# VHH binders against Putative uridine kinase C227.14: the designs that were tried, part 20

Target 1, 235 residues: Putative uridine kinase C227.14, of Schizosaccharomyces pombe (q9utc5)
Amino acid sequence: MALQVDAPDVSSYDELYNRAVELLKHQQRVLIGLAGGPGSGKSTLCAILAKAWNERFGSEIVKIIPMDGFHYSLEELDRFDNPEKARALRGAEWTFDADLFYSLVRLMKKITDRELYAPSFDHAIGDPVVDDICVEPKNRILIFEGNYLLLNKPPWSDACKLYDIKAYLPVEHSVARARVAHRHLVSGLCATEEEAIERTDRNDMINLTFVEKNMVTPDIVLQQLRLKTVKTSSL

## First folded at step 7 (VHH)

Design s86 (framework vhh_7yz9_2)
Fold by ESMFold2-Fast, scan of step 7:
Order: structure tokens, then C-alpha cells, then sequence
Structure s86 (fold): chain B 235 residues (1-235), chain A 119 residues (1-119)
């Protein structure tokens, strides 16, 4: 059973900030690879960090690049050897264009004086939106966020060599399951709590376990914020 | 199987124009950036222009306003329209696909096409 601790130690966020600020003294751009499995809350955390750090710097120094923009499109999945399987397991590592992801990480590390573009993902359409995210020279801290960013498998492992900081946001399985199942229920993907839990277990929880078992060692382990921690405690 | 073939280089007078073409072959689901680089003997390759799959373009300051990069995805071809050419534009021009390389030094490069701008 998962325990809910007293207010999470936020020193991990201070450490991440201080490492990034120190690196900015010696290089034009800092790349942070922030990984976490489904239900970890990494997207929400990244938004909070970007807002806080941009306010602290007085400029839009932080830009977030979600891995979700690198899904293969539905049309591309339909051209796979087994389209039914590709659609059913969408969200699995092999349903992402990892080579495109790596190529853009490399480009954004190398080219810092020009505008560059990354795709986003539109959940209503269910497909990537090409060129939707503009990265400008003023964006000196790039936070890449996604499930598979720290996988010890090419080309994800090659991308790991390009991040200045590898950060990981762990989540207790019971918390992740509850969050993902709730999301499936309120989004209308599942009609009942039972269906939501079943879907979460057959897909999202498998992906979470896959990430946990196959990742490189992060430079920093981030703690869950109190507002993101479900109270699942025992005495 | 992946190959880039450049064409369109040659000798041109200052103030003239050239159109370079690069045709790609291969099968991939990836929507990579395509670009042009140039190199003078003894110097590192310098970036000239990039184009995304969706057609967003980015240019080096030295060529901005004079060069136009474009692509025809149906023909697997990327173009570089070079106007108001200067002697300083003399170089071997390379087409490149920004992509995965385990050596982490190279994009996929073509063989290059020489451009000479006479004074």
C-alpha cells in the first residue's frame, strides 16, 4: 500500500533549477529530459516549472517539448504490418517516431540562434499537429517531457547523451492507476469505473512498468508535489 | 537504401541565380527536417537553410532574403533557389536530412554540388 508522506520535499525542484541556472552560465541552451510513466503528472509538473522559472527570469526562458507530438499519425499506423494491433496499442514505445524525436533533440541542442519547430499532439483529433511548437533563441531551457525519454534503447538512449539533465518523476502504481482511470472515465473513453480500470491495467500500467524496468539512471529524481499526490496512505 | 542526389550547381556571374535540387529515395514514416549546407575547402560545413515537413523555413543570416528553400513531398525533392549570388557564396552545396546517427556527428548527406560565383 502506498503511503502519503507529509508535504513533499521540494528540494529536488530547487536542485533541478540550480543545476539548470549553473549550466546557463557556460552554454547558450540547457536541455532537460523529464521522464515519467503514464499517470505520473509530468505534463502538469512541467507546466508549473515553466511558469515559475519564466517568472523568476522575467522572460520566456523555458519552452516545453512534449514527446506526445511524436506519435505516428493514425494514417501512418494504418500502414504498419498489423494496423489493428498498432491502433490498439497506441501509446506503446514503438508507436512513436523515436528517430524524428532524436533528430529534433539533436537539432535543438546544435542550433540555438534560430527558430525551430516541433509537433504537438491534438487529443480531440487524435493526431500530431505538425510544426505547432515554435522554439526561439530566447528559449534557453528546453524541457522535453515524455514516457520514453530515458529508455536505455536506441535512439532514446542516444537522446539521453544530449540532455544536460536527466530528470525522472516516479509515481506509485496505485496513484498512477487511479489518475489514469479517472482520466479515461471523465474524458468519455470509458463508461464505467470498471472499464476504466481494466483499460488502464491492460495498457497504461504495462507502459509504466516498461519505463521503470528499462530506463537509464537519472541525474535527479523529482518528488511528487502535494497537490498531485493521492492520499492512499496506511498508518 | 537512403540516398540524396543533388543537381543544379555550376558557374554563374555575380548577381545571377541558380536553382539547386535534391531528390531523396527511401522508405520511412519520419517527417524529417531537410536542409542545405555549404562548405569551402579547408573549412567546416556551415548551415544555409532548413525546411520542416510542413514547410516552415529557417535561414542563415548570410543568405536571408536572397535564398529560398522549398520542398515537394510528393516528389521527395527539396530545392534551394539562390538569387543575387555573390562571390562569397562559392562553395560545394550539400543536401542533408536531419536524422538518426549512432556516431552522433552526421545527418544523412548528399554528395554535394559545386557552385562557383565569378566576380
Amino acid sequence: as target 1 above (235 residues)
Amino acid sequence: QWQLVESGGGLVQAGGSLRLSCTASGFTFSRYYMGWYRQTAGNEREWVAFITWGGKTTYADSVKGRFTISRDNAKNTVYLQMNSLKPEDTAVYYCAKIGYSSGDYFDYWGQGTPVTVSS
Scores: ipSAE 0.479, ipTM 0.736, lowest interface PAE 1.9, mean pLDDT 84

Design s87 (framework vhh_7yz9_2)
Fold by ESMFold2-Fast, scan of step 7:
Structure s87 (fold): chain B 235 residues (1-235), chain A 119 residues (1-119)
Amino acid sequence: as target 1 above (235 residues)
Amino acid sequence: QWQLVESGGGLVQAGGSLRLSCTASGFTFSRYYMGWYRQTAGNEREWVAFITWGGKTTYADSVKGRFTISRDNAKNTVYLQMNSLKPEDTAVYYCAALRYEGLPEYDYWGQGTPVTVSS
């Protein structure tokens, strides 16, 4: 089934764009923290926004920095007090190096005149790729995206003080559950749909609820993209 | 308790070389951005070089091509190799680790090591 956007929420997307553009008149770099729980579609939305805004500006003004690059490596999880639990609950807030994430947000806000590097996450090998994302002076809008970016808990809450714009993408629980379970099945993490749903319920849905209950108030709440028929375009 | 201990400073003639070292203890060194900064009397502290936990490096324009920052995570040590030294490089050099420990913001600093470059 092809992806078609039924009706974009021009208010929320236009508001995010207009706030970022206004800030660019007065500062070299704008930091957007875009949060959403597992299954919210935040990574897809960020890619659509980056493509659309980069086309509009005629250059790579937008760079996306996924929080997923800040997972502890499998080797590091194996050095935890309970390695089996750490691997089983990978994706929970405590399985990320939040201190390193906050350090990079601080550096990227302060240092705009030279390149800086952030890790990515390789889903095929299941580990971070150090220094994989290069942020250059031309990247004047940084979109950080992740589950825990707006948590009201240090150091995530301290990173919130550094974002120029805090954006949140809510998702209906049944939609998130279906999306995450499908991802577990097609990635080969789970062999059956039943196993995928059980895994999603015991980990990802708990994380979604945790995010919803513990977040800082966002500046902008973004609308979900609606699926219809056939035609795909950048918004 | 955390520590950053710098060594390798001293007096050197213009065109010479020095290697500064900074050894860390009391924190997970491999999870910190490490940097070198310098300060002359009466002036603000300025950054010289950064190195990421994966070894990617960034340099101030004034030292690019002359200085090399590196790290050894097994030894908890960051280095600054300084070549083709100029009198303008005369400063106290500081090692820094950039990190957040939950509540307040922490940038960890060493005590500094003086470098004097004579003509």
Scores: ipSAE 0.222, ipTM 0.556, lowest interface PAE 4.2, mean pLDDT 85

Design s88 (framework vhh_7yz9_2)
Fold by ESMFold2-Fast, scan of step 7:
Structure s88 (fold): chain B 235 residues (1-235), chain A 119 residues (1-119)
Amino acid sequence: as target 1 above (235 residues)
Amino acid sequence: QWQLVESGGGLVQAGGSLRLSCTASGFTFSRYYMGWYRQTAGNEREWVAFITWGGKTTYADSVKGRFTISRDNAKNTVYLQMNSLKPEDTAVYYCAKDLRYEGDLFDYWGQGTPVTVSS
């Protein structure tokens, strides 16, 4: 189909896999911090990687730990000095318990011989679910994913010292804006396209720009997935 | 100030029971993993039990079935209920929480609480 000469370049996903596998030869657990702004597709990418790598290993070697589990609860936001602002800007860095995130990253790096637990986030309820994610000794590759994982700001920057691999998934602003606005509309969070775009601009796009301006240098930059090629959906 | 204060140790006969308490201050207690460690003279500190902020528990094989860790988030307190005590359980018991990368995995704050089990 296309003329290729010499050794072809490996995909960014294969490079990430090869780096993780090499590290597993020398340590019991590998921690990958995979960051990307809102609308980057990082959660979808992580799910695809976990499934593919677990199939390659023939076991559940990969476990995903979303940063979203570390949101302050709606009840906690209502105790902030400005509850309306806290709810309206939920998803901003200051609406996450970064100290708890750092604490669990440290614990999961050091304790590999027993079960550990991380919170998940329930989008239907809109709150974290305590101890919902079980990390077992067999889970030798942990993929942490979230907006703020690579921020150059304590304690996020302290957590960066614990990742074996720092990966970043960039996205074009127009693509991110369209994806997030569409998600707000189809989820029923917004009733109109105009409302969805306004909400995306006043929160998600500000968070994307904040991430881009304040991140540490990643070890690997990941390519965007081709939606039509990798998305498996049957309705 | 960040602090953990242990209490409840003492002298007990083999087969007896003790309940240790650890009161925390200076951090959001309910969000942290809490654990118990013990140390005997001439030996390294060994992990005994831990509890997640949601209340799930894990135990060292040497104490499994005999010890129970629990927490009361309203009182900022973690407990260790020790049943069927053996002479080899004699140690100073330390309460711990998550540590920064500059220190050990679990931080120790205070002198611990000594437990002596007679033969």
Scores: ipSAE 0.365, ipTM 0.670, lowest interface PAE 2.5, mean pLDDT 84

Design s89 (framework vhh_7yz9_2)
Fold by ESMFold2-Fast, scan of step 7:
Structure s89 (fold): chain B 235 residues (1-235), chain A 120 residues (1-120)
Amino acid sequence: as target 1 above (235 residues)
Amino acid sequence: QWQLVESGGGLVQAGGSLRLSCTASGFTFSRYYMGWYRQTAGNEREWVAFITWGGKTTYADSVKGRFTISRDNAKNTVYLQMNSLKPEDTAVYYCAKIPYYEDSGYFDYWGQGTPVTVSS
């Protein structure tokens, strides 16, 4: 199936791009903190933005750094006081190494003339991949994306002071719930739609509400891009 | 409280070698970037080398090819192997978990440093 973007309002994305480009005139690197709760589509959006902006610049000026790379590993969660709870609630704010995240944001803001490395997250294995993302001097726009990037709680709130632009991608609860439940079902994490909805309500929707209630004011509120799944022509 | 302790400094002739060690106590530093900084009297601290948890390394241009940073995560220790030492390498060497910013006035650093003197 092909995905199409229905005629969206792109004014917020043009504003984000123009603000980043203007900042590049006066500084070597621009940090964008792009937050959205589970099911907001932020990872997909970031990939679309990076591709589009890199094409506009004719070079790989944008590099995405997912917050997901900063999960505690499954082995680390198993060393928590309650391993069953830590695994069941993985994705909650306390299951991330927030201090490590803040440390790397600070480093990447200050050091622009050499290679730096960030972890990625392997969804098939379910663990971070250490040093998987290389940030080079040519990457003058860094988009950090994640659920908790705009939390009004240290050290997330301290990282907010380092972003040049704070962007937020809101999502309607019913849309987020449907997206996350579908993902749980398709990935095989849940065997039935009922189990997928229950798991989504017990974890992901709680995290979405937590983000909405505890975030700092963003500089830009992004509009949802409507992606339409289109059937391929029959052969 | 958590602490980083540097050791291995001393007096050495130009062209000689030293190996500095930095050991964390009171915590594990696995997954943190670790680095070495140095400071000469009257100057701000300057970055020398960083190492990631996975062992990827980055060096200041002034030491590249001469210094090697490494780590032993099981011992909570980071090392700086200093070869082909020059008088200009004379400084107090500090270990820190990264980041450390001289311009902030607040330092993410817990050790007292280890002095290195390179004679001509």
Scores: ipSAE 0.476, ipTM 0.734, lowest interface PAE 1.9, mean pLDDT 85

Design s90 (framework vhh_7yz9_2)
Fold by ESMFold2-Fast, scan of step 7:
Structure s90 (fold): chain B 235 residues (1-235), chain A 119 residues (1-119)
Amino acid sequence: as target 1 above (235 residues)
Amino acid sequence: QWQLVESGGGLVQAGGSLRLSCTASGFTFSRYYMGWYRQTAGNEREWVAFITWGGKTTYADSVKGRFTISRDNAKNTVYLQMNSLKPEDTAVYYCAAIRPYESGEYDYWGQGTPVTVSS
């Protein structure tokens, strides 16, 4: 390991924060749809933002709702017309329950005075966990994050009408490819770098291109997290 | 195509109990969030109880401790057990399923079932 992650670009994230804070003066809840393709670092960024904003407010005002919770389960994919294709291309837009996602976005925008629940995704078991994320009235800023949140295709496009802020985290293709391939190698999904790159090209890079070609215009474009080289030593 | 049918309403004395049922047809019930709402003449519908697809429940303050919402996904049915009924609980009770359609119609409502609580 020769790299460390720097803090996010203050200018773009400060703008997102200021827009959300201004909206909170006039409404009980602010919905942020934060999209980025595979390898963009959106999950890491959202965690950093939530931690920083919650510290700044002195309470758990931010709750993150990952799109990954809306995967069809492995059992559900096995009931598709082509189960082998559904499992092989898991992560493609059509392997998510977009209708359920839109239903929950609509509910969470409309209902702010009681507990609501969203699913999470358990990477160890490889399936969604029903009702795992509790959204309470104190959670006045919801960050929905995922690949397909800004797609110009129903019902994703219907969800876009409900976000108060549409944020997009772009990534250079070479950077995304390297990050995803590294993840495939480290997780043991692929045995070699060459295998990891090939897998990334046939799945993740296709999904990244699909997002880029089919998204609505975001309200704000976010800067990438900076990577900083760190010296290593051996003893 | 989509249908919600409520049953179980009627006349009951204060302190009594009723169980309302709502059966869904024409859709996959288990992924829907279900709720009970009530309405008196001239007023908008008021939320009463809410149940998630996994069975977690939330209640309006006016009914907490008295009403219990539950679901049976195998029977495509949601229930509202109403105990310690008060005259103020008199209303038409509506079952709701919350899911959008591509046609732009979003919430599905039942026809309602009247509940009258006498003093």
Scores: ipSAE 0.349, ipTM 0.665, lowest interface PAE 2.8, mean pLDDT 85

Design s91 (framework vhh_7yz9_2)
Fold by ESMFold2-Fast, scan of step 7:
Structure s91 (fold): chain B 235 residues (1-235), chain A 119 residues (1-119)
Amino acid sequence: as target 1 above (235 residues)
Amino acid sequence: QWQLVESGGGLVQAGGSLRLSCTASGFTFSRYYMGWYRQTAGNEREWVAFITWGGKTTYADSVKGRFTISRDNAKNTVYLQMNSLKPEDTAVYYCAKLTYSEGDAMDVWGQGTPVTVSS
């Protein structure tokens, strides 16, 4: 299906923007931890928010830092006690370098006058790209986005104390399942629709449920993007 | 689990050079940012230099152009080459896994390596 979506929901996204702008009056940098399970649409939402807020502010004030950059590389996973399991369950919380993520959040909150670097993730290669994201002093709003950002589990829970705003993007399970299965098929990770659905159920949907059951309370709950022709919608 | 051991400090004359080393052990793989901090008598610990896993560097203004941080990921070692040393560089130098707070003292193993610069 070709989904047609409208602008972000005004109420929740305007609230997030207004909270961030208020904080900027009293501090040089604002950190937003934006969590959502697989298939929630958080990456798409973050891109839309960054573009809109940068235009509204008149400068590149927003920088997005995806948690995906903190995957262990395939080479690193091959050094795990069970490499086959590590590769098969890649995307599970323990396949991310949570300590590195926490360290970088701390660093970026405190150091605002210098360039700092974060890794990205290249989905075509299937590995992190070291130092690919440059955070500059002009980037006064950092949006960290990822599945496990709000987990009530160290060190993710310790990182939660550093975010100025904890935002959560919920998604209906049927919507998440369809989106993730489609992504697995289109990206070439799975060869058939049946294989894509099985992989989604065995890994991604378990991760979504894990996030939902083990997260800290967010400061704001974000609405899904709206379809152009309806007042309420799912992505 | 993880430990950091600093070495290479000593007594040196103003204008001289020293190379500090910090070796991590007890960990089979790492992508951590690494940094050097220093503490002078009666003062809080201050940041000196940072290096990312990929080798991007950032320096405090007080040492820029004189100090060079580098790393050897295969040896789990980070270095600080200190040139044109000044008496005000006298401090105990600490290696740390990169977080910008004193709460991460757990990532620093041992008492650091002392550096004394005579006039």
Scores: ipSAE 0.420, ipTM 0.677, lowest interface PAE 2.0, mean pLDDT 84

Design s92 (framework vhh_7yz9_2)
Fold by ESMFold2-Fast, scan of step 7:
Structure s92 (fold): chain B 235 residues (1-235), chain A 120 residues (1-120)
Amino acid sequence: as target 1 above (235 residues)
Amino acid sequence: QWQLVESGGGLVQAGGSLRLSCTASGFTFSRYYMGWYRQTAGNEREWVAFITWGGKTTYADSVKGRFTISRDNAKNTVYLQMNSLKPEDTAVYYCAKIKYGSGDYYFDYWGQGTPVTVSS
């Protein structure tokens, strides 16, 4: 009896890689818009892809640009017509500076010969970090990742016209709910498991449904990465 | 309503200096890339310099080392300090915010422009 580990299904990731590599033969920069709802695991997936592809290329060819850097600051939310609602529903599409996001997508698509900067998001302080991500000429594959990247609503829909590849990572609702609630508890955003579940249902799960109902058709649908499965086989 | 108002242009002799100012109203100034563009007679507008939300700068090769872009977010103002001016710098200078729009090319929200003439 030999114990064997099944390989994860990587066919969708191979397709994404091959499409990106083919485009690099004909253009200086490839833009991938990788969307997924809250709890889809898109940030983890993007980190895995960037590491793997950079190793294959022998250089930092891939740079990730999270949509989360484009949150309105807490101070900006306090200037909304209903600040309490804006804070409570932070993470909803309207709590992001979509115009700024689209502006930087356009700029990064066309200016490939010099440094450009994008904000990141610091979850500990709960605000964007200005100019924290540097995009260099060597970064020929940009992976934008976020919930609302493929929305059929301007200016998100205008950004969709600029991506060379539109990728979507679907997630089962129960899996997303569990992941997001756990994150809210561990990060200290919620003090109890009950509060974390309630917040997830009131905000994040509504956002997931909104994404699913209002997205443009992706070019590729990515499969969830699975843990290695141990199975017994005869030799 | 968004508005950009440029000032500081004028006549200057070669080797001289000018400081252009652009004051923004009607939007959150600090969030956007701000830039200076120029247009010479008979030519399309060309970008001169960009400055990011946090003050990182990028320059066209023709002006690098001579021009300095800066911003004062508290005053909603972006500046272009132009040193060692040359006759070929003669142009109408425009302040721009990168604006959303559809299509493959970025669109800028333009001010009205401020003319700069550099005598030989």
Scores: ipSAE 0.386, ipTM 0.694, lowest interface PAE 2.6, mean pLDDT 84

Design s93 (framework vhh_7yz9_2)
Fold by ESMFold2-Fast, scan of step 7:
Structure s93 (fold): chain B 235 residues (1-235), chain A 120 residues (1-120)
Amino acid sequence: as target 1 above (235 residues)
Amino acid sequence: QWQLVESGGGLVQAGGSLRLSCTASGFTFSRYYMGWYRQTAGNEREWVAFITWGGKTTYADSVKGRFTISRDNAKNTVYLQMNSLKPEDTAVYYCAKGIPYEELGYFDYWGQGTPVTVSS
C-alpha cells in the first residue's frame, strides 16, 4: 500500500506568511512560535514552510529552531530522582530544559546583528547536539517549533510574550496515534504494532492531551496536510 | 535558588592583569550562554564578553585582544582573564546567565558583582 499526499489547504499558511512579511517592514526579526502535539506533523510543515519562503525571498531568510534541542540529555535524566521514570516518559514537558529554551528565545529576539547558536537533537544518538544550529543576521524569520511552546505555564508562557506570531497545528487523536505508533515500529523502538500502540498511549497521547488542555490562545490555527492510501491491486 | 558568585576583583596598576571567576549553582550551567558585563558609576551596564555552551566567544570592541572569556563546565565556573588593564576598565563586573532581558524583570540573572579599580 502506497501513501499519497493530498494538496494542502493553503489559506492558513498564506495568512501566516502575510503576517510575517508585514512585521518584517517594521522590525529586523520576526519570531514565530509554532506548536503542535506529538504526531501533528509540525516538523514536516516547518520544513515545507522554510523551503517555500526561502525560495520566494531568494535567500535563507527562515531558520527553524526545534524545541527538541532542549531535551535533558540521557546522562542528565539518569541523575533525576527517578531515572527509570524520566527515561520512560522522555518527551513529557518536565524532561525539557524550559528555562534554557526561554533564555535562547530572549537572546534571539534581542540580538539580531551577529551569529547565535542553538542546540539540535540527534534522533539516532538520542541526545542534543550543542551549538549545532547557527542563526545569522540574514535569518530574519525564526520558526521555533515544539510541543510545549504555547503552554500557559512559566517559563513557556513567558516565551509566548516574545513571539510575534503564535501558530498552532491541531491533529485528530486517531491520526496522531497512528503516526506515532508507526514511527515507533519503523524506528525499531518497538518490536510489534501492539507494543507501539501501548507505548504511544502511555506517553505521546498523554502529552498531546496535556498540550491541548494547557495552551494559550494561538494567533493562527494551521491546517493539516492530508495523506491518502492507494491499493496495490492497480499495479 | 539560583546563585552566581563572582570573585577576583581588586586594585591593580595600569598594564596589570586580573582573573575574575564566577561560580554558578541552581541551574544546568553547561547548557547556558554565560557572559560578563560591567558598570561604571553614573553609566549604564555594558556587555564585555559572551561564551556559548561549546566555548565559542564574542567580545566587545573595547576589550578585544586584552580580555579572554573561558569556562570550566566541570566546576560550573566562567572566567574573565583581563590583561593590559587601563583606568577606563575601572568598573563593577557582573556575571550573567545568558543575556538579561530587563523589560521582563530578570534581575536574578545578575550576580552580586566584583569591583575592579585600575590606577595609573
Scores: ipSAE 0.276, ipTM 0.628, lowest interface PAE 2.9, mean pLDDT 84

Design s94 (framework vhh_7yz9_2)
Fold by ESMFold2-Fast, scan of step 7:
Structure s94 (fold): chain B 235 residues (1-235), chain A 120 residues (1-120)
Amino acid sequence: as target 1 above (235 residues)
Amino acid sequence: QWQLVESGGGLVQAGGSLRLSCTASGFTFSRYYMGWYRQTAGNEREWVAFITWGGKTTYADSVKGRFTISRDNAKNTVYLQMNSLKPEDTAVYYCAKIEYTTGDYSFDYWGQGTPVTVSS
């Protein structure tokens, strides 16, 4: 016997797809709010879902809108009462323009017949890029993804009323911590493993716990992407 | 207490130009998608042009290439430069802060309107 192929566990993702497809029979656009704390793997998952669903539809029906595009700029953080704290804790809920996010969710839900634009976040520059994501009428499934999308606090909670499907991706704390610390090292944000762990603990892990304690009930709880091993026989 | 005040409308000959202005107060202007709509007697209000937070523009096919929407965030003002005007452009023009709630199927319109009449 040899190890041959690992395949993802797709059962929860198929449920999400089937719910979205059913809704498309009755409405022009479906909004999915996909939340997960730092290190949950939601950006990777969303990319996999968009690719798979666009292939199934034979067109670019899915567009991803990251919450990260709604960071306050570094210049805006410098106008806060405590700029050093705002920069040090960037990624905390209060460092995002939640009102602007909610405004865009409202626009995307009601305007389906023309181009609309969302900001992205450029990690190399460290700031949002205004109007970087174009949403066209053909994009009938919008996946909003971010840490605070299901937060039970206005205006995040108001945005929750506009999502057709609320999805949540839970993660084990030890897994999240390892993933985030690794990203801090690879991105050059931290120079050492010790610095990366310390930064993760003082910011990202606090944000993960905050999300877990303050979210509305999701419609679907997504499984972490798990690979299954396929074995061949000797005969 | 938000307010939108339109100005610049009037009577103009076909082929002429007008510049409409809309000055906003009572909200954070730079954070809103702004637009211009128009309405003729007996007809539904139609979208003319949108401008995003970053200044990207979108136009209705009927005005594309002739009208230009722009904004000045320092002055809290959105503009509509109308060139090569046609008699069918005759309408009341409305400045809009683009916003709507869960129960609304259209935009919230905030201005009083400014009339534009294009003579043949």
Scores: ipSAE 0.360, ipTM 0.694, lowest interface PAE 2.7, mean pLDDT 85

